# VH-VL binders against b0r6t4, part 2

Target 1, 212 residues: b0r6t4
Amino acid sequence: MARFGVDEAGKGPVLGSMFAAAVAGDPAAVPDGVADSKRLSADRRAELDDRVRASMRVGVAEVPVDRIDDPETDMNTLTVAAQADALGRVVADGMAGYVDAGDVNEQRFGRRVANRVAADVAVTAEHGADDEYDLVAAASIVAKVARDAHVDALAAAFDADIGSGYPSDSTTREFLAAYVREHGELPECARASWQTSRDALGAAEQSALDEF

## First folded at step 11 (VH-VL)

Design w5
Fold by ESMFold2, fold request of step 13:
Structure w5 (fold): chain C 212 residues (1-212), chain A 123 residues (1-123), chain B 107 residues (1-107)
Amino acid sequence: as target 1 above (212 residues)
Amino acid sequence: EVQLVESGGGLVKPGGSLRLSCAASGFRFSDAWMSWVRQAPGKGLEWVGRIKSKYDGEYTDYAAPVQGRFTISRDDSKNTLYLQMNSLKTEDTAVYYCTTEYRDESGYYFDYWGQGTLVTVSS
Amino acid sequence: DVQMTQSPSSLSASVGDRVTITCRASQGISSALSWYQQRPGKAPNLLIYDASSLESGVPSRFSGSGSGTDFTLTISTLQPEDFATYYCQQANSFPLTFGQGTKVEIK
């Protein structure tokens, strides 16, 4: 019978939005190959995303940088809100499913998601749910593809190679450093509250002092 | 099952230093905000300080009595929270608890607690 | 800083009694108040958050109420395991602060 899975992508990058995705439908209709989402190339993810959307209901929610940087919020609460938003687009009363838990307490996370969805749904939250449930793995692929498209759009907007947007990506760090050096401020796509962004600003300030 | 295990407590002279550790398991440590709370023998609870997750900027905050003397850090690759305590005073004598700090729309509170480690600052 | 004052500092009660502990904040904190139980020799554990919401696994004999500056923890029918020290904590603003504690002892 019809079930759902929910996950997010883009929690850790210094550049751009986070995305949550929900996938609902018959679990037997989930395309083959979703279980290896961690190992998929961008092309393979895009192919699976097309197949998921062809066979399942899909909802996507975006959390932009200005919400992520808002000091009155926190990432766990934003993850709840995004997952609930995505889920609410695809569910009906009486549906049950799994979500990837973004909180220390799995049951609290699941309850918070369910409480923000208008439909009466049974939510089971688990850490690492995308490794255990094909619908959650499918949701992970959809969220990652939405994130991939977002990163491509940012690269085009800045006419630059921005890398993956993650702090560990040297291309991303180089883009950020160069932008701050040239403009004296972070690019609008940078999460100002991230240590990577603060480091880039600090390095530029130190370089200016060293010229004196 | 969430578990927090503190270690590194002991006897130290005033002016000395100690480093406490808190080993975490049963949850994704990188998602968690973490706090230290202390309890002097026979006394009540006192918040010491906290560190946010990397997804919330890894900012630290400290109670006034320890500001400038204590430093909280975390190593997400080891699932470990640290408290570096310098310039210790006799009034720092307490059991130190590692806690998870939870925040929602209505406030901040401490949902999981370790069993504590005793720090005694005495001549 | 927001000061939290608990009353009484201690009390003696029998199994089956209704126990009421109060907590007063020096400033308004809306509903941002938590209650903790600390059994002898153990770490504290969370009972109540947001003034009146029970944490998972907490028996229904515990309840919390209040808003603004005045808050109450009630144990409707005291059980042997409830002999402990109880702390309130304001959750509204930093520094986070606790009440002095209320020790509940068996009579």
Scores: ipSAE 0.653, ipTM 0.854, lowest interface PAE 1.7, mean pLDDT 92
Fold by OpenDDE, look of step 11:
Structure w5 (fold): chain C 212 residues (1-212), chain A 123 residues (1-123), chain B 107 residues (1-107)
Amino acid sequence: as target 1 above (212 residues)
Amino acid sequence: EVQLVESGGGLVKPGGSLRLSCAASGFRFSDAWMSWVRQAPGKGLEWVGRIKSKYDGEYTDYAAPVQGRFTISRDDSKNTLYLQMNSLKTEDTAVYYCTTEYRDESGYYFDYWGQGTLVTVSS
Amino acid sequence: DVQMTQSPSSLSASVGDRVTITCRASQGISSALSWYQQRPGKAPNLLIYDASSLESGVPSRFSGSGSGTDFTLTISTLQPEDFATYYCQQANSFPLTFGQGTKVEIK
């Protein structure tokens, strides 16, 4: 019986979109080597992504920066929506599977995802599902590869090293700082609601004041 | 199983400071908005403040009575929520509860609670 | 601030009784209303959210109704473990505020 796994990547970064991915098929048919993306190199993830896409049904959803910065929503709700969107692309009535829980309450998260999918599916949400279920691990890989490609595209567009996009990445912080100094505003790909973005803007303002 | 365990409560003099901690387990702490709610002895519940997740900017909001005196912070690497209380007043005496705060289309509510830690401010 | 007023402040009831608690908001809060139960010496527990949605694990004898400014918590058949203090909480605007509580005591 066909099952599915769902996960997301890019929840934490200050730059770029978040991605959710759904992988549906026979759990036994998941390519060997599929594991938590945190344990794989980017190159290895890319290889596995190709194998997963070649053998499984795959759906990917993107949550853009403008939605992330929308004060009328929150990341939990957006995660639910993104997972449901990805899942809706690969499922049919009667399917069941696992999703990585993005909520304190796993059952609630699963229910919310299921309710947003048109097909009648059974969704079980669990924390750390990508470590327990191969289809979720596969989804995690697909999501991360999509995220990586997105970041690479951003870097190319800016013709700059923007780093991973995470707040903890000094390259990302340096990019933001430099961009704000040059342009007086955040780049379009920056999540303005992030403290990292606000810090960059604040630093630029302070610097301007110090010159007077 | 979701667990929240408060600590750091005790007796302190007016004008003093105290730092409360809340150890969280059983869920991905980094995903959760967290709040503090307090209850004076024999009284009702009072929202103290909140901190959003890092995914929502980690913004903080405070109730007016504690604004400027209390600071909420979090360490996701330690699954710990903090409440730094400065310039404590006798009216701050209460059991302080750590709570998860959930937001959906219906608004904001507190779905999980710790057992609380008692803070007594007295001369 | 939105003021929440519960009625009554306390009531006495017996096991098996139907218990009704009301909560009024000083302004419209749509359905952004939650109910909590607090047993003596214990932390509060969420019972109802979104005015009428039953929290997972909460017995079906609990129900919530209302919208706008007037809300009701009903316990259809009071059980021994239901003797507690109940609080409503508006979830519509900041600061988040609670009712003063309703203590349900043994008659």
Scores: ipSAE 0.800, ipTM 0.911, lowest interface PAE 0.7, mean pLDDT 95
Fold by ESMFold2, fold request of step 13:
Structure w5 (fold): chain C 212 residues (1-212), chain A 123 residues (1-123), chain B 107 residues (1-107)
Amino acid sequence: as target 1 above (212 residues)
Amino acid sequence: EVQLVESGGGLVKPGGSLRLSCAASGFRFSDAWMSWVRQAPGKGLEWVGRIKSKYDGEYTDYAAPVQGRFTISRDDSKNTLYLQMNSLKTEDTAVYYCTTEYRDESGYYFDYWGQGTLVTVSS
Amino acid sequence: DVQMTQSPSSLSASVGDRVTITCRASQGISSALSWYQQRPGKAPNLLIYDASSLESGVPSRFSGSGSGTDFTLTISTLQPEDFATYYCQQANSFPLTFGQGTKVEIK
């Protein structure tokens, strides 16, 4: 019978959007190889994304930087909303499935997702669900591919190597530092509320003071 | 299973310092907002302060009695919450609890608690 | 700061009794109120959030009600394991504040 899986990608980067993806259909139709998502190259993820979209129903939701930085929100609530939005595009009454838990309490997270979906669905939320359920692993791939494409588009828009967008990526930190030094402000793709962004602004301000 | 384990409590003279740690397991620590709550012997509960997740800027808030003396920090790579307590006073004597802070549109709540660690400040 | 006042400070009751504890906020907090149970020698645990929402795993004999400034925790049929101190907490604004506690003792 038809079931669903939901996951998100891009919760941790300092640059760009977070994405949630939902995959619905017969679990037996999930392409081979989704379970090894940690080992996948970008090319292999893109290939699997094509296969998933060919055999399954897919929904994707984007959470842009301006929503992430909105002080009236928090990332866990945004994750609930994004997962529910993606899921609502692909489900019908009576369907059941798994979502990757994006908060401490799994059961409460699952209830919050279900409550935001118009269809009457049974949601089971688990930490690490992408390691346990093929439909969630497929959703993880779809979300990651959407994130990859977003990062590529940002790099093109800035005509620069921006790295992965993660704070631990030295290319990403170098891009931020150079951009702030040159323009006196963060690039609009940067999550201003992140400590990494505040550090980049602080370092540039101190360097400017040292020039006097 | 969510688990929070505090450590670092002990006896300290007024004006001294202590550092408390809280080791977390059973959930993705980086998702969590974290708080410290204390309970003086024979007394009720008192919120001490909190730190948001890195995804919400790691901002901190403190109760007035500890503002400027206590510092909350976190190390997500070690799944550990810290409370640095400086300039300790006898009224800081309490069991200190590490908690997760759940937030939604309706407010802020403490859903998981550690066992607590006792801090005694006396001469 | 929002002051939270609980009533009574303590009470004695028998197994099977209906127990009611009240909590009053010094200003309106809408439904942003939680209740905690603390058994002797143990850490607190969350019972009720958003005034009336039951936390997962909490027995249905516990219920909460109220809005604005006046809130109530009810234990419909007291059990031996319900011997504890109960705290309310306003969840509306910082600093987050607790009531002074209500100790429930079994006769």
Scores: ipSAE 0.712, ipTM 0.865, lowest interface PAE 1.4, mean pLDDT 92
Fold by OpenDDE, fold request of step 13:
Structure w5 (fold): chain C 212 residues (1-212), chain A 123 residues (1-123), chain B 107 residues (1-107)
Amino acid sequence: as target 1 above (212 residues)
Amino acid sequence: EVQLVESGGGLVKPGGSLRLSCAASGFRFSDAWMSWVRQAPGKGLEWVGRIKSKYDGEYTDYAAPVQGRFTISRDDSKNTLYLQMNSLKTEDTAVYYCTTEYRDESGYYFDYWGQGTLVTVSS
Amino acid sequence: DVQMTQSPSSLSASVGDRVTITCRASQGISSALSWYQQRPGKAPNLLIYDASSLESGVPSRFSGSGSGTDFTLTISTLQPEDFATYYCQQANSFPLTFGQGTKVEIK
């Protein structure tokens, strides 16, 4: 029976886009090792991503920084939209599956995702679905690999080590601080709405004032 | 199951301060926008203020009657929402509810509520 | 601020009755309206959002309708547990505001 799993990656970073991925196919055909996606190295994820793409239908959606910072929306709504977009790329009428819930209310989240998909599908949303369902775990891997590739591309564009893009990453914080000091503004890939970004701007401003 | 448990309510004199806490469980607290809503004894509901998630900038908004006196904050590591109330007035007497704030394309709603904690401001 | 006015402020009804509560906004709020139920001594519960969407777990006897400035909450067949105070809330603009409430009492 053809089913699907959907998940996202890059919700928490201060740098770069968020990605959602959908994987459709036979749950029994999911490659071995996918179930442990949170414990996998980047290289191992990349290998599994190739295997998933070779055996399953895969859709990926990107939420750019401009949308993330848009005050007319919110992260949960964007997550719903991204998951639905990814899912719409791989599903047909009559399909059913699981998505990783990004809402306080799982059922509501599932309904919102389903309503944004053109095909008539049955969507069940659960918190931590990537730990329970292999297709969701596969989707998690695909999303993470897409995120990793995006971060690598950003690093290459800046010709700098930007770290993982997460606020807790000192490399990311150092990159952001240095960029703001040099340019007087955030890089285009920085989510300006993030406290980390505001802190970086504030610190630079304070330093400038202290010099006088 | 989503649970919100308020605490910290009590009797305080006018001009005093009080800090309310709301312990959240049964969901990923860090994803949720949170609001405070109060209800004076025998009266209706009044929105107090809100705080967005860290993913949406963690911005705060307040109702005019409490602006400059109340501060909403959150500690995601503790799954806790706070309401710091300073310069309390008798008209601040109310049951204070912690709520999740749901947003979609249509608007802003309070989908889950705690049982509330009573704050009494009296001389 | 958007003022919300409910009608009536109170009503008496019997089990099995059809109950209708109206909410009027001082300005257009599209479909950004919610309804809450508050039983005595309890916290409010969300019943309806987006004017007509039933919250999960809420019985189907509850329904909402309306758009713009005029909205209605309907209880098709009143049950014993439905005796409570009901509030509408505009979800369109800040500050978020509630109606004054409608108390549904036993006749």
Scores: ipSAE 0.872, ipTM 0.935, lowest interface PAE 0.5, mean pLDDT 96

Design w5
Fold by ESMFold2, fold request of step 13:
Structure w5 (fold): chain C 212 residues (1-212), chain A 123 residues (1-123), chain B 107 residues (1-107)
Amino acid sequence: as target 1 above (212 residues)
Amino acid sequence: EVQLVESGGGLVKPGGSLRLSCAASGFRFSDAWMSWVRQAPGKGLEWVGRIKSKYDGEYTDYAAPVQGRFTISRDDSKNTLYLQMNSLKTEDTAVYYCTTEYRDESGYYFDYWGQGTLVTVSS
Amino acid sequence: DVQMTQSPSSLSASVGDRVTITCRASQGISSALSWYQQRPGKAPNLLIYDASSLESGVPSRFSGSGSGTDFTLTISTLQPEDFATYYCQQANSFPLTFGQGTKVEIK
């Protein structure tokens, strides 16, 4: 029986895009090991991504920094749009499946996703759905691998080690601090509305004032 | 099940300070925009202020009567919303409700509410 | 600031009655209007958003209508649990503002 799972990756980083992924097909065809997606190394995720793409239908959607920073949007609405976009690439009328809820109200989130998909689908949204459903766990892996590839592309574009792009990554914080010190502004890949970015700008301003 | 539990209310003299907490459970707190709404005894509801999620910049907004005196903050690692209330006035006497704030193209709504905590400002 | 005026301030009604409460905004707010119910001694709960959309779990005897400046909450067949105070809230612009409330009491 063909079903679907949807998840996103990259809500929390200060650098780069968020990605949503949808995986559709027979749940029995989902590769072993997807249930541990949050605990996997990048190498293991890449291996599982290859296997998922070999046996399942996959859709991916990207939300770039300029959309994330747009004050007329919000992350919950962007997550709905990204999940619906990814899902719409792989579903047909009459399919049912699970999505990871990006809203306080699970039923509202599911309704909003379903309303944006052209096919007539039954969407069940749950918090922590990637922990409960193998198709959602598979979607989580696909989204994370898309995010990893995006980070690699950013590192190449800046000719620099940028780390994971998360605020907790010291390499990422070091990249931001160094870039702001050199250029007086954030790199294009930084989410300007994030506290980490505001802190980097503030630290550079204070250092400049201390020199006078 | 979404649950919001306020605490920290009590009796305080004018000019004093008080800190309210709101413990959240049953949803991913980091996704939520949060608000405080108050209700003076026997009176209607009054919006106090809000804080956006970290994914929307964690910006705060305040109603004019409390601007500069109240500070809203959040600790996503503890799933807790805070209201720091300084320079309290007798007019601040109210039950204070913690709420989730939902936003889409049609506006701003308060979909989940705690049971409230009473703050009494009296000499 | 957008002021919200509810009418009536209170009313007495019997179980089974049709009850209508009105809310008027001092400026146009399109459909950005919510209704809340507050039972005695309890926190408010959301009934209606976007003027006419029922929140999940709200009985179908509640309905909302209106746009612009004039809005109505209707309870088609009043039940014992509906005796409460009802508030409208404009959701269009900051500061978010509430009506003063309409108390629905047992006659």
Scores: ipSAE 0.680, ipTM 0.863, lowest interface PAE 1.7, mean pLDDT 92
Fold by OpenDDE, fold request of step 13:
Structure w5 (fold): chain C 212 residues (1-212), chain A 123 residues (1-123), chain B 107 residues (1-107)
Amino acid sequence: as target 1 above (212 residues)
Amino acid sequence: EVQLVESGGGLVKPGGSLRLSCAASGFRFSDAWMSWVRQAPGKGLEWVGRIKSKYDGEYTDYAAPVQGRFTISRDDSKNTLYLQMNSLKTEDTAVYYCTTEYRDESGYYFDYWGQGTLVTVSS
Amino acid sequence: DVQMTQSPSSLSASVGDRVTITCRASQGISSALSWYQQRPGKAPNLLIYDASSLESGVPSRFSGSGSGTDFTLTISTLQPEDFATYYCQQANSFPLTFGQGTKVEIK
């Protein structure tokens, strides 16, 4: 029976898009070494991503920054939509699988994902599903690699080291601070709703006031 | 299973301050929007305020009766929600519930509730 | 603010009865309406959301209907554990507001 796994990456960063990925196929055919994307090196993830794409059906969905900052939605809803979009690309009627739950209520999350998929599929949502199911782990890797490529593209576009894009990354914070000081506004790839972005703007404003 | 446990309630004089805590477990706290809802003795339910997740800007909203006096905050590393209550009034006397706030295309709902903590404001 | 008015404020019923509670909003709230059950000495529990969607784990004897300004909670066959106070809540606009409650008592 054909199965699937779904996960997302880039939920926490202040820079760039979020990505969801779906992987469909035989769980037994998942490449060896597939594990939580956070525990693997970028190079190892890239290698595994190639192997997954070579042997499985793979779908990827992107949630851009302007959607993330849209006050008419929320991150959980966007996560559901992104997972459903990715899943819809690889499934057919009668398929069943697991998704990494992004809601307080796992069952509700699974239902919301399933309801957004055109095909009649059975979706089971669980917290930490990427640690338990190989197809979800594979999806996690695919999502993370897509995120990595996105961050690399942003760095190239700015011709600057922007770091990982996470608030905890000093390189990211330094980039954001420098950009705001230079331009007086956030870069387009910055999630304006994030506290990190607001802090950067506030700091620049304060500095400007201190100079006058 | 989802669990919310309020603490910090007690007796306080008018004009006093009190800080409530809500310990969350059984779910990824950082994903959840959280609200406070209170219930005066023998009365109905009254929304107090809310805080969104860090992924949605962690913005706060308050009911008019508590605006400027109450502050909601969260510490995701501790899975804890807070309600700082200043300038307390007798009419603030109530059981205070912490709740998860579910949001979808249809609206805003309170899907999980703690058992509440009693705050009594009296001279 | 949106005012929510429930009817009746209280009612007496017997096990097996069909119970109907109504909730009226002071303005249109689409389907953004929820129902809660609060048993004596307990915290409220969500029963219905989006006017008619049954919360997971809630018995099928509970149902919700309505849209716009008028809403109804129905208990098809009242059970002993259903004696409680029920609240409607508008989920459409801030501040979020509740009805005054309906107490379902034993006849």
Scores: ipSAE 0.876, ipTM 0.936, lowest interface PAE 0.5, mean pLDDT 96

## First folded at step 14 (VH-VL)

Design n5
Fold by ESMFold2, look of step 15:
Structure n5 (fold): chain C 212 residues (1-212), chain A 123 residues (1-123), chain B 107 residues (1-107)
Amino acid sequence: as target 1 above (212 residues)
Amino acid sequence: EVQLVESGGGLVKPGGSLRLSCAASGFRFSDAWMSWVRQAPGKGLEWVGRIKSKYDGETTDYAAPVQGRFTISRDDSKNTLYLQMNSLKTEDTAVYYCTTEWRDESGYYFDYWGQGTLVTVSS
Amino acid sequence: DVQMTQSPSSLSASVGDRVTITCRASQGISSALAWYQQRPGKAPNLLIYDASSLESGVPSRFSGSGSGTDFTLTISTLQPEDFATYYCQQANSFPLTFGQGTKVEIK
């Protein structure tokens, strides 16, 4: 009866950490409404996160910018590690469940997650698992709420509107551009290895050249 | 089901240009490192180059024979990998395969392959 | 660049035979070695990674061994679908390089 779901949030942003979350328990105990997570406001997601944590076992793992920028690894490996860390906090031997596959090869992703978890678990990895399984949808909400809180903390720390942290967000791009113009370097929360960060540095150098 | 489908091959004169495409489906393309591998008719396999995912900087690497002549790019919104081939030589005649590249602590490997597209460089 | 040398270049075998193909690297590559199968008219497919680990869905009649510079692919009981060309690939450093291939033919 007791099963698990795992997902991550924050692979795509140029600012801040990625998070993985695992949710374990009886699938029938999953709160109503988790399947509609893509249509929810941030406030509604936070309410559902509270309910998930009240009725289920929850584990969360963070991958900070320093690890993301480390050239000796790759994002798919970091996603495996984060999901395995989150999962390892909530499972026991003999449990089975689903994870959202963060790699091209579903079987490879599932094998790598299972191999990093100390408990003997049966992991099934699927693309889009958060659309198919309520426990994975619940894990998606938990990971997104953790990411949202992280972004709020960064905005407070920089005393600035940093947007969502995604490259497509003009507020995020404006924050990066302004910070690099003022300080001559990226903010510590920026993923330096991302193209968006390199573009911000390059644009500042070109503007300085044009103005002189 | 993962699928990779190359297109854009054909006959071209030495010194000419050609652009190959690889349409991907059955996985989240943005997660993938992608490579091109070629095989001259009746010959073995030769790595051409690769492009990392956007999550790993979207950087490219090329084999020496094609450096400066070939450019790999990707469009994640279209799930498509590209190979722009300029200044083509007869030695570039090959079937070109689109592949997914993966790594771990043990090394770098190619797990999914397209069917290939033939490029013939001849007068 | 790491040069990969396969032996033999071709061999003839019957269904049920044990087949052995060797691959030598020009410098040490630890266990960073892959094997690929290419059936006539088809794309290659990955059989073995990390010298001895089977890719998912690969039959257990395939096995790999070796480390350092000398590696072996073994097919314990050759099946009709195994008549193909086999390539090794060093996976240790760029440029990634392949052996020249071993063609396994019927009779």
Scores: ipSAE 0.780, ipTM 0.890, lowest interface PAE 1.1, mean pLDDT 93
Fold by OpenDDE, look of step 15:
Structure n5 (fold): chain C 212 residues (1-212), chain A 123 residues (1-123), chain B 107 residues (1-107)
Amino acid sequence: as target 1 above (212 residues)
Amino acid sequence: EVQLVESGGGLVKPGGSLRLSCAASGFRFSDAWMSWVRQAPGKGLEWVGRIKSKYDGETTDYAAPVQGRFTISRDDSKNTLYLQMNSLKTEDTAVYYCTTEWRDESGYYFDYWGQGTLVTVSS
Amino acid sequence: DVQMTQSPSSLSASVGDRVTITCRASQGISSALAWYQQRPGKAPNLLIYDASSLESGVPSRFSGSGSGTDFTLTISTLQPEDFATYYCQQANSFPLTFGQGTKVEIK
């Protein structure tokens, strides 16, 4: 039976989109080194991504910032939708596989993903699935590489160093603060619902008040 | 296995303050919306308030009886939910449960519960 | 606020009995209704969500039905571990509210 793995990247950043990826094929055919994805450099991930795409069926889905900031949805629902979208691109009826669980309840998450896929597939969701299943690890790499490319494109568009896009990244925070000071608003790629974004706006307002 | 463990309950005088903690394990805490629900002795369940995940703005909502007195916060790095209770009243006496809050297309549900911690407000 | 009214407040039953509990909302809540079970000295557990969806791990003897304002929880064959207090909860609007509870006792 053909199997698949699904994961996402970019849930935590304050800048840019989130990505989900699905990889379908023979688990035994997953390129060597994929299982150690958490220790991989960006360059190594890119190399493995090429190898995965050359040997497996790969689907990628993007969740843009405007969807993330939509009060009518939530990140859990968006994660389910993104994984299902990616998965739907690579699966057929009768396939089974694993997904990285993005919900407190693993079984519920798997069921929700499966219900959004047109094909009749068996989805098993587990926390930390990327550490246990090679196809999920492969999907994690693909998602991360897609995220990296997206961040690079944003940096190029702004002609600025925006960092990783994560709140803990000082480069990202500095970029956001500088942008808000200059323009009086968040950049389009910033997730406005994030506390980091609200903090940046608040800091700018306070600075303006201090000038009076 | 999902686990929620409340602590910090005890006896406090009216007008006093107390801080409850809820330690979470067995899931990615940062993904979860969290709520507090309380139950007075021999009574039913009452929603106290909620905090969303950082991915959904980490915003808070409170029931009217505790609005302005209680504050919900979270520390994702410690997998911990908090309930700061100020200006406590006798009617705040209850077992306080921390819960995960699940949202689907139909509504908001409490899918996992701690065993609760007792708060007694008495002179 | 949406008021939830359960009926009855308490009932006595025997093992093997069919038990039915009703919950009424003061306004329409679509299918946004949950049922919880609370055993003595324990925390509540989610049984049913979306009025009729069985939570994972819950025995199939539990079922929920209804929409709008009237809802029903049914235990097809009461087991010893089912003696507890049951609560309905509207999940439609804030503040989230519970019914007053129904205590299922041993006859």
Scores: ipSAE 0.815, ipTM 0.917, lowest interface PAE 0.6, mean pLDDT 95

